# VH-VL binders against o27280, part 314

Target 1, 266 residues: o27280
Amino acid sequence: MDSMNVPEVLEIKRIVEESESVKTFIFSWDFRREVRPGQFVMVWDFRDEKPMSVSLIDPVRSEIGISIRRVGEFTDRVHGLSEGDLLGIRGPYGRGFELMGRDILLVGGGIGMAPLAALADEATARGMRVDALVAARTADELLFLDRLEAAGVNISTCTDDGSCGFKGFAHERLLTLEENHDMAAVCGPEPMMFQVMRILDERDVPAQLSLERYMKCAVGICGQCCLDDTGFRVCAEGPVFWSQELSRVREFGRYRRDPAGRRVPW

## First folded at step 14 (VH-VL)

Design D48 (framework fv_marstacimab)
Fold by ESMFold2-Fast, scan of step 14:
Structure D48 (fold): chain C 266 residues (1-266), chain A 118 residues (1-118), chain B 112 residues (1-112)
Amino acid sequence: as target 1 above (266 residues)
Amino acid sequence: EVQLLESGGGLVQPGGSLRLSCAASGFTFRDYAMSWVRQAPGKGLEWVSAISGRGGVTYYADSVKGRFTISRDNSKNTLYLQMNSLRAEDTAVYYCARKSNYGSFDYWGQGTMVTVSS
Amino acid sequence: QSVLTQPPSVSGAPGQRVTISCTGSSSNIGWGYDVHWYQQLPGTAPKLLIYYNTNRPSGVPDRFSGSKSGTSASLAITGLQAEDEADYYCQSYDSSLSGSKVFGGGTKLTVL
């Protein structure tokens, strides 16, 4: 009912090609509506509406960016748009990341680097030391490396196939990083996040994880966003959760649920 | 060459206070989370408190929460445990321990005895 | 009670094999958290014996090995020697306790 729940039609100001499959769409933004790293918006192409994490927050230019991976019909249509075309944007929604301490580790897998790129900007602006572990299946799928480098972030890379950096999974690379951090933020495929979370828990690093899964309701009234045994709603209480909260969720990292509530293994 | 050297233990009355110190050497102190682990006479090991490498985050066992404060001074390579409102059940050898990248306690101090008795 | 259960004692003769179990639950070992093992010789501080389920620190003989399955872990000691007489502790992390690193109750190994 309020202005946050009605899509505002915005012009695509600039498009940045992040990879073969990922583009960042940049819009002018009125920062009377605050937006923080870890929050998401609903993107409406006048046919379908989908949740997308905010990947760029730039109050100096009065811009936000939304990074979208091409994975289906909606995202294919959005990828076909050009500068000057229009999209509906509703939000922001959800809890953003909290920053604490003097240094932070970011662990991002694939498109999960999108909300972490916005967080990196905020953390560096606050004078925090930022280390990023950027993971992907192949070198071509590593995202935001130039942007992170420009922000002064210390970068480690990891690819499943060994095409860039450490050969192996994010959690295996994490074990070789000797720097302890006051906190961590993690976003990526759920199995990756589960493995990273348990290592950070054991290492005494409090972690926040962004649970990017399918959503049906951005206003927090839809039960489809509920986690299995905790009753937390991703739209209302997430998408960002502390590791201690997620360690209580039986399905986290092990299986997901389809719209009918059936268990689907990762 | 990693060494952890503890001090500050002693006899204290119930309700009293003690401050334990652990001097670290042989490694880059700020890169490691540190913990205190205690052992009551003839009993097993119990984790007490942990602190992140830069000191921005602390953890406490429920049994000591609100009474003990863990801190560190990275410029002096020293870990501290301020113990207030001490109880008889806090009587134990207190070990300073370094947390490894794998989550293990890979190096331990010699321990310092804290006795809470009237 | 400890959240990780170990037998209070085990015994063996020189040259024999002994195993020490560490039984947890769905909130610790069963959740996927890693298991570490410590040896405490009489009158000394604990020393890391096995880390990250199966790995030995430099200087630990290959007679010591670790394993993990389901909600439990085990420490195996082969070719038992008199100097192995000590207390052994497993350690993991428990998600149901606030930030808690948890130790087993300890197992006293007697070499007969």
Scores: ipSAE 0.677, ipTM 0.856, lowest interface PAE 1.8, mean pLDDT 88

Design D49 (framework fv_marstacimab)
Fold by ESMFold2-Fast, scan of step 14:
Structure D49 (fold): chain C 266 residues (1-266), chain A 118 residues (1-118), chain B 112 residues (1-112)
Amino acid sequence: as target 1 above (266 residues)
Amino acid sequence: EVQLLESGGGLVQPGGSLRLSCAASGFTFRDYAMSWVRQAPGKGLEWVSAISGRGGRTYYADSVKGRFTISRDNSKNTLYLQMNSLRAEDTAVYYCARKSNYGSFDYWGQGTMVTVSS
Amino acid sequence: QSVLTQPPSVSGAPGQRVTISCTGSSSNIGWGYDVHWYQQLPGTAPKLLIYYNTNRPSGVPDRFSGSKSGTSASLAITGLQAEDEADYYCQSYDSSLSGSKVFGGGTKLTVL
């Protein structure tokens, strides 16, 4: 890669084990290159390059963190690395979250809590009140609870199996929360995000949602990143979208596309 | 024991201005989004405007955007609607309504009549 | 009418069943947005009758029920009583109207 967007080879400074399947890789970062919550970087293991959301932004320590779930060959190789090993990092790319108002609700499912953890840090630093609804299949898959507590975030949990907090899905838990918010940020499985978004729309809570699954390129050239009804390219125009933008997309929350471009229901 | 009481309605000339108030009691006002919903004589309900619980976000129907301003004072438990450049078609009973967590209007005031006529 | 279509009127005899339809489109009910129903007695403010498609507030008898399917919703009233004579409004959310709440045109129920 000899383009203007060349990867910088960085040493893994620290690895945090978030769960059995998720690790956060921490690197020294020169903050002359601005990084905001909701943006992503391209991670290169010297064989393949994949987009990953930034989960930690720490200008005081001059560090960024990237949280990676083990789901395939690339992520299995990266999970096998140790502190001191090298990875290529290119970016940041994409549109980050915008913060407005006095308080924010974060709704995260599984690894979707990664970009929201970085957002929680920024919102708290700005003096916003932060409430987080953290959802997972089981208690051991809930992510970033200690970090969110340390940041002063008010946490609600829900698990599909009832092993921690509310037994059920994020949107079911959301319906039992009394407090209104000036804005929300949502990241997780697309069906979860769809259910949460429509409830927040009905409550007059503007929401930003992060769509990470379709990013095949960092520069917005890939047609696979386009949303069906709007022609939005996730890597160029996202990955963060306002709910008003997504409410016009018939694909969102209903179906995905396979490698051949065919519609596949969730 | 939720109570919403509207005031400020009356007769106003086209192009004039009027400010409606809604006094809320019986609940923690700052925790709820609030809306104004209107009903022209003999007609149906039309949502007009909404404001978030802490006042950071406001929403308007296209028919009133740029002319009406919704606001709230949580220290006084009061919702406001500032109506400017009033038109004959703005003639209606204006209801103050509380937005529930389910997105419904779970409590309504008795309404205040606004008549725009010369 | 409005973007949610209701019949202007419906009638039934005491003890009978009546259904009031609320027909939307892909930008509201068809998108997945929830439907709420309000009862307005003559000269009074609207009162929440059904919320979140099927739920009844405290004090609403089980004679009133709601349902939602495809692009439409329905309010069913069984065992009609004279006191049920009122205007009924459905309400949802429409993404095509700057994210506005939308009401149906209203249905006048007459108990014969």
Scores: ipSAE 0.539, ipTM 0.786, lowest interface PAE 2.3, mean pLDDT 87

Design D5 (framework fv_marstacimab)
Fold by ESMFold2-Fast, scan of step 14:
Structure D5 (fold): chain C 266 residues (1-266), chain A 118 residues (1-118), chain B 112 residues (1-112)
Amino acid sequence: as target 1 above (266 residues)
Amino acid sequence: EVQLLESGGGLVQPGGSLRLSCAASGFTFRDYAMSWVRQAPGKGLEWVSAISGRGGSTYYADSVKGRFTISRDNSKNTLYLQMNSLRAEDTAVYYCARKSNYGSFDYWGQGTMVTVSS
Amino acid sequence: QSVLTQPPSVSGAPGQRVTISCTGSSSNIGWGYDVHWYQQLPGTAPKLLIYYNTNRPSGVPDRFSGSKSGTSASLAITGLQAEDEADYYCQSYDSSLRGSKVFGGGTKLTVL
């Protein structure tokens, strides 16, 4: 594989059922093309393509994993595939997470745990202490808990309905955590990330946030990835951004864009 | 009971150096970010520097960046501020303060006076 | 200049109500950053009075209350007492100053 812009047709080697709505698709990968946590690939089903975060990076087995939640026509079709079927993969693309310090915090909501699971693997392999706050609407939607536990991650859970762990939102649970960290990595719904970012900023914890909407910008595809302009360039720098960069953008966490480009509340 | 006790202040000439210390007790020191906040005589509060609980991240006000270094020794429950190239404008009471989970300064030391004059 | 603006002084008689304003901008309070308030009695270190916009630490009387709206915050003190005479500081976080913690200029409360 010579070019990130040329899709390679790969066989689905294994499928892991993560939940009722989430599957991880595992492919053989040539690690002469480096992949880092926080990067994504373009997944092509020979009809449409969508960006998907890399959730497993295993150079020892020469495998990558891509976790996909069933939310629309494309993902529904991909969920219907079996081991042995083919998908086109382009990439990796985008800026990955940067690890710093000795003690890190991961805050993930729903499928946002996917890129953070890959980051947890790398951080624990480097001997870092990893605390993960895993948030979801209900216990059934918490992802990667067994994988994180097997890696030696210290896990706190949070569900909106109280069915597992703290009852409430991720940012409410974060306020009750006494542990301080050298950095944090955050991925999940944008309103959750906005609330978490402000708390981490106020605690002087440098945070990196992964924004799904900016994955297309990283490959040069125009879409709903524009933020209020304060001199900040998102297309070449996404999907992972430092909180200091995002704290200057007025619409982050407050507004999204509809198909016509108009600002609408979350 | 949470206690913070500052020491190391004194009189120093412009261009000189001082190292401030803050001895912490009554809580798990390594779990809290710590800050230095100063107050010039008769003036308001000014944040100076902050350090994460494990010491991996440090922050400085523009007025002291490049001259002051914050550090901590979690085995001794002690916060430090190394102040170099001191200016008359650095004259102030320096407070050690603990940063809470809510981002507030929930406990403060008694302060130590730093006077920069010839 | 001060990034958070407070009146330099306010005054009231015992039993009355006073309000101290803290006016910020879109890079701090207007961005959604939280506001904390500190009381400094003459000759003493500051003490946390209100945290996270509206919350009181243990031991702070309920006649002290905080609020936040838009780009500003307010500290209200009801039933003024002589011992409330002090300097009051608001504090927030400012994204435009590379993550600096910012204090208001302070308000001297005189109980007449």
Scores: ipSAE 0.552, ipTM 0.800, lowest interface PAE 2.5, mean pLDDT 87

Design D50 (framework fv_marstacimab)
Fold by ESMFold2-Fast, scan of step 14:
Structure D50 (fold): chain C 266 residues (1-266), chain A 118 residues (1-118), chain B 112 residues (1-112)
Amino acid sequence: as target 1 above (266 residues)
Amino acid sequence: EVQLLESGGGLVQPGGSLRLSCAASGFTFRDYAMSWVRQAPGKGLEWVSSISGRGGSTYYADSVKGRFTISRDNSKNTLYLQMNSLRAEDTAVYYCARKSNYGSFDYWGQGTMVTVSS
Amino acid sequence: QSVLTQPPSVSGAPGQRVTISCTGSSSNIGWGYDVHWYQQLPGTAPKLLIYYNTNRPSGVPDRFSGSKSGTSASLAITGLQAEDEADYYCQSYDSSLSGSKVFGGGTKLTVL
């Protein structure tokens, strides 16, 4: 649709400070343009555009939320904005998560919990049982715990340094969980997602994983992902992929690519 | 003590059907994925099918897909395998196995023999 | 139809060390999937012997150990005993387009 490819200038209705480095920007949204968890929008500050996952979807209030981590010049400028300021938003883009079964597992690392928080809201609204494994390097980097708890999600935490919950990595904590699930959704650093995916594959839990590097490919502005390893459609069908699709991508979790297309270890 | 007990095996003609059952005890059945693994006489192990703990996801080996249906009744602690359109190559001991959170088959039943022959 | 290769037989004398190999490819062990080992005594059901590459279930003596490197895994049995005579199977997961649990062809261990 033309409307999806032209930025709409929207007023920042509310800003929620999630942590020292993460803010959620809330906008009024016309839900005739349906938004699903796992989809993203292009955020335009009138100089640069960046893809950002939708972290709040509230059709009752006619609001969407976009959670942004401060990692560079663009995100620093956006973090400097206040309620009432304007941003350009276009989208949504990409394929979202598909909910199946009755009992689901969410595994999020850092800012990767943002699209999973929106998924948790939809799953709990549908009467599903939701278990969330929330992982971060330290306790102050754990995100959305209060929101997940308010939604009725069963929360497990782990931190690399042991400052909250299990001391260790997400995949190590996952191995100690005895509960089985009908599906899982995973979002976070790619090495974490790779380790989690292998365990879920071995458990016969179908998993959907969200990959930031395929967000640009999903809007058609980066063609390099279309023919990598899997052949057709990778970039058109991202950023959310089933684990069996990613198991065909030999570099997933091992190597990334620089702007020249060279393999660089994680 | 974890126990798995298979039943329902027997002699059946090609094209026929059988339903296998596995009675589980000694653990919270609904918390574990369950699998069927078979072994033809004098041959090795072959995974057949798996089902998630709550029953929402099922998986099948290509050799049985479309012919076999795995199911479970968590209120009875029982796993089932409905086998249709049976072939001679389906002749095997069928084991019920519990799947651990590490992806291994950590407990096995004693097996039930299915013979597909005239 | 096994994509994991094991020697069909190995033999040893009591007290010796024996090693059973499990050779995979880039779509299974080489992809990073974990390896589990099962012991099947004559006329009995398989029993979990090693899980998640190196771990022993309760009741499995430390004479049994597992390792994984590259596209292969191995099971080592030290201080070989007559009751170790059995068939041994490795098991992993294969990432080919249909994805599946795969077993090795099995290794018959004879204790002489």
Scores: ipSAE 0.504, ipTM 0.780, lowest interface PAE 2.9, mean pLDDT 87

Design D51 (framework fv_marstacimab)
Fold by ESMFold2-Fast, scan of step 14:
Structure D51 (fold): chain C 266 residues (1-266), chain A 118 residues (1-118), chain B 112 residues (1-112)
Amino acid sequence: as target 1 above (266 residues)
Amino acid sequence: EVQLLESGGGLVQPGGSLRLSCAASGFTFRDYAMSWVRQAPGKGLEWVSTISGRGGSTYYADSVKGRFTISRDNSKNTLYLQMNSLRAEDTAVYYCARKSNYGSFDYWGQGTMVTVSS
Amino acid sequence: QSVLTQPPSVSGAPGQRVTISCTGSSSNIGWGYDVHWYQQLPGTAPKLLIYYNTNRPSGVPDRFSGSKSGTSASLAITGLQAEDEADYYCQSYDSSLSGSKVFGGGTKLTVL
């Protein structure tokens, strides 16, 4: 079914305001086309198309949710829409998270908490113990706390300014958490994910990380999915990668490439 | 007062088996990954195996993969290493060690000697 | 099996400073992985001496210090004492090995 790659025009059924800058758009979904946490869809506003992670997967209500942060022109237009308005959706695409073991640590930064919220629902439904480290610049930017609590997740918060929970960065808070986990899932700004990944590697916690810039690999585009540390460019299906796959990518967490292919530090 | 106490070492012929145990006390055992680290006589330290806190993930050095099995019983605060198809080069003191949240081996037992000799 | 290189031996007199190097590569220390140091007194189990590059566990005197730069790390011991005579091991993580924690080959410190 995913191979059909057919965009559908869907009505916005409900909009949830997660914060001043983040909204979740909810659509009816036919679950004959399965969706897994960590997968994304292409959202089309009839002018531009952008990849967005699925943040809610609810087969009982036949709904999916897509959480969008207001950052630029496309997201500003989408944020201006109302219930009943139309968006084009195609997918799902990409490799979803794999669950293993008896407990999982989720580490989310900002909007990166969106795909992890969907994963939290699946992990709790499977009877796993779920601990979430939710990080943001300020308390007002912490996302999905009520939803995570409702799902039975054990929550730690971390803000740069100290307005909620630990004062500092996600990786600094992680170092103060003594509990070990069977696995972890991480999503957020790439520099945060790099710091978190190396700590989890050192703790012997296998981690999966979701990378926004590699979502294009999952739809057959390889230009932004190239790994240049092996002497040739390798395109892997994203956006979710195991830490063992990323620990050999020299650019991960250190630099990115602009449209001209130049290295730009984070 | 974290304590780790190894047992089960001894003399065994090549191809034989031994089961090592490590009794842990003084901390919440299930919250920590546990490891086995060995040291051959007069040689350096070599990591052998690690098990996650709740036992869902295990890791092995290539030299022991397929022959050794790490396991734990959190209800008894005990770590195990089942060693099969032992070779002369497996001769070493085997240490039980706790993995810290920083990734270090922060507490070590006194070790148990395994000698594989014909 | 050591991918971290240490000098096999170093020596010093009481009161002197000695430094023990731990040289890695881009797949371990150079990648950003942290370095820990262990002290093994003759006939005893290893003891954690320095963790997370620069931190001392409770009870470790401040004359022991660690540092990390580029692909290498160093352990410095100032005010050398006879009881410091031991083997010292660095330890990190190597991404080129499957799930592997790696130890340096060890350095025997002799206090002359």
Scores: ipSAE 0.739, ipTM 0.887, lowest interface PAE 1.4, mean pLDDT 88

Design D52 (framework fv_marstacimab)
Fold by ESMFold2-Fast, scan of step 14:
Structure D52 (fold): chain C 266 residues (1-266), chain A 118 residues (1-118), chain B 112 residues (1-112)
Amino acid sequence: as target 1 above (266 residues)
Amino acid sequence: EVQLLESGGGLVQPGGSLRLSCAASGFTFRDYAMSWVRQAPGKGLEWVSGISGRGGSTYYADSVKGRFTISRDNSKNTLYLQMNSLRAEDTAVYYCARKSNYGSFDYWGQGTMVTVSS
Amino acid sequence: QSVLTQPPSVSGAPGQRVTISCTGSSSNIGWGYDVHWYQQLPGTAPKLLIYYNTNRPSGVPDRFSGSKSGTSASLAITGLQAEDEADYYCQSYDSSLSGSKVFGGGTKLTVL
């Protein structure tokens, strides 16, 4: 049994500023503890612990990267750290992406591009052809374009405000792209993922979608998981799910939970 | 000038096999998902099977799953449907159809008749 | 029986408006899946008439229009002409059927 359930205190080796609100924290990593694209780690600042997707997996340099968007108290504290500071890391956890076929599509919205950047690295290393649709609210929030370009990925962009590439949402941009993929991987805001999933379903492209809110199910701390439409108890290990699994969940892309656990529309 | 031309239909006895072909021209075949859609005499349209542009993913209606196999040869611009264990209810005109970026069937062949009877 | 319900027939006189409904459920149109419409003239293959709920392919007259609301979609034909006499099919996608493409039962349009 390895020590993945015990936090290892790691030094921040390098920090990459991806945007005004996103930083990638890079750590030395012992790859006897394997990590795959789509998996996450628990990041501990010695006060709170939060799940974060792995965005860089580099066994040649013995490094992993974790990309974090500034959205609250925990992430504000972590963003205030410098190279040489310490964080607790445990994991990896969760079901990662599966690669199949020869040609794949990645659809990432905002910080959702982080786990997809790691997947792009693995797919290109395997000789796969990779098309990436990178979506954000504004040009300044598009992430990992330089990494994807360096890896030989064919990139399409869209921004809500039209400041880079197609003006509009990811699903609107996707409609203009020719279908030629054996699979897709999708990560971003749930409403975006829902719209993209429907188009991929209609195109017969099997899709895997990564959901942050299901990361806790993967570490076994969810109490009762059930599909809304069936009422059956099922504990599904996330964060990555096939579209067929998510198309049976009435909440997906339509409802969120408030602090009381009540369903509210997006 | 997109063209889809089906062939391979005919008369076959129950339990028999047929292989349908669809020759495609006028577009980059490998960039489009393809489907087979059938229509029994005097009845409506029923989707049968689909295949991704590169051929890595295949899909089947429950009524044909385990009996039919869809495949494609992108070097020959040809779509195939291998039909095994044929039943009387498989009697239909079989259409080859191209799937658009929007998920619609934007071009259809003229169809080939498959009749399963003794 | 089809999971998408269409009236079996509709009729109208030349110059009139007819509408053809396509009624689905929460697992298809109500889930958000898109609706496409096909016209099938007697003895011919189906032809794409409307795609992605409201869009017309090149060569389809603007008197044909599509709409989608809730669990249903409609095809409207204005200025009805004799050559519009055909079978019309709606088509969507259904998540409850392992993601199958589904067709409506078809509507026979008669021009009186």
Scores: ipSAE 0.501, ipTM 0.773, lowest interface PAE 2.9, mean pLDDT 87

Design D53 (framework fv_marstacimab)
Fold by ESMFold2-Fast, scan of step 14:
Structure D53 (fold): chain C 266 residues (1-266), chain A 118 residues (1-118), chain B 112 residues (1-112)
Amino acid sequence: as target 1 above (266 residues)
Amino acid sequence: EVQLLESGGGLVQPGGSLRLSCAASGFTFRDYAMSWVRQAPGKGLEWVSHISGRGGSTYYADSVKGRFTISRDNSKNTLYLQMNSLRAEDTAVYYCARKSNYGSFDYWGQGTMVTVSS
Amino acid sequence: QSVLTQPPSVSGAPGQRVTISCTGSSSNIGWGYDVHWYQQLPGTAPKLLIYYNTNRPSGVPDRFSGSKSGTSASLAITGLQAEDEADYYCQSYDSSLSGSKVFGGGTKLTVL
C-alpha cells in the first residue's frame, strides 16, 4: 500500500515520561490506516529514520503512541523534542500479534513492554483475562505498570537487583506463576525470550514472540534479517513469530551471524 | 487431597472406538493442564495428549494424531479421551495426569486398561 | 525407540549408591529443556520423584537427587533401601516434536 510508504509529518500531541530513559510520543492518527499491536512504524526526525513499536492504539481518542528508549544519537535527538514539534511517521509495518482463547500471559523485558502494553489494551477490551510479568534490571526501569493496572491487568514484577517484586530473571519468576493460560506473548531481549519460550513450550502454552532484532532492518524489504534453518526473513515474516517456528531455529537466543556468516554469541 | 480416577477402559476390536474419562477432585480443575500418558504391558511410558486448563489448546503425539481427541468439562471436573480407529499397538494402561507449573506430571490416576484385540 | 536413552537396568546392594543416566540430544535436554524423574513401584502408577532438574516434591527423601549437564541428566540414589526397587523414568520436552513430552525408556532398579 503506497500510502503506508509515504512519511506523514505529525505534531507531537503529548509526551509521557515512562522512565529516565523511555518516553512515549503520542500523535493524532487516522484509523483508516489500521494499526494492530505488535506492528511498528518508521520514525523520521528529518535526518535519520528508525523503526519503533506502537505502544498505544486508541481509536476512541484517535491517537497512537510510540515508546522510545534513549540508546544512541537518533533516540537522543528525538528525546530532546517537545510537545508541538514535528516527526515523520510511516507505516504501520510487520505482522502483529494474534489473540486466541480466554486468557493470555504477557512477558515483557524493558522496552519490550511497549508493544505488549498495546496488546494488553486489546486483550482486555475483548474480555480476556490478562496476566503480565513485567521484568527489568531495576525498579525504575519497569514500564507501564500504572497503565496495565488501569486496564485491569494482573501484574507480577521481576527485577534483576530485587528492587521491586521478585529478585531474579523473568524466566525464574515465570516458574512461580500458575499454568492456566491459553496463549502467551513475549517481547524483550532475545536471551530472555529464549529462556521464557522454552518454559512455555514445556507447559504447552502457545506463545508469540516479537524479535527486537527485526527493528534494525530499515523498511521490512531487506533480506539481511534471515534466520538459519528455516530461511525466515524476519523483516518480511516478522517481527512476531510463534514459538513453534522459533524452536526450529538454531540461532535463536544463542548466536547471530556476521556478514561473513560466522557465529556471533549474544 | 488431589485425586484422579480413570474409567472407560475395556476390550475393543481393531478399528473400534472407546471414550476414557478421568474424574478429578481436591483442586481447582480449570486451573491445571491435563494429559493422558499410556504404558503398554511390560513397556515404558508414552505421552499421548495434552489439554490446557481452559481447553483452548490441545496437543497430540504423532502416533495418535487424527484418531484421538482430548477434551474436558470443567463444570464436571472431568477429562476425556475419545479414541477412534483403535489399533493393536494402542493396547496399554492409560493414565490421567495433572501438569504442574514446572512442566512435570505431579499427580497421576491409577490407570485404566485398554485392550485392542481380535 | 525413545529419544531419551536410559540404561535398561541398574542394581545395587542396600546402603550403596546408584546413578541412572538420561541421555538426550540437541532438540531436548541439549536445547535447555528441563528434566523430571518418576518412580514406578511394581503394580502402581508413576509418582513424581524429581522435578525441574534438581527439585524434590514434599515427602521425597534427600537421598534422591537430580542433576543436568549438556545433553544429559542423572538421577542419584544414595543409601539404597529395598523399597527403592522400582522402574525409574526421565521425562523432558522435544522441540522437534510439536507439543511433545518425551519419556526415557525406563530403568529397572534391582536392590540385591
Scores: ipSAE 0.326, ipTM 0.705, lowest interface PAE 4.2, mean pLDDT 86

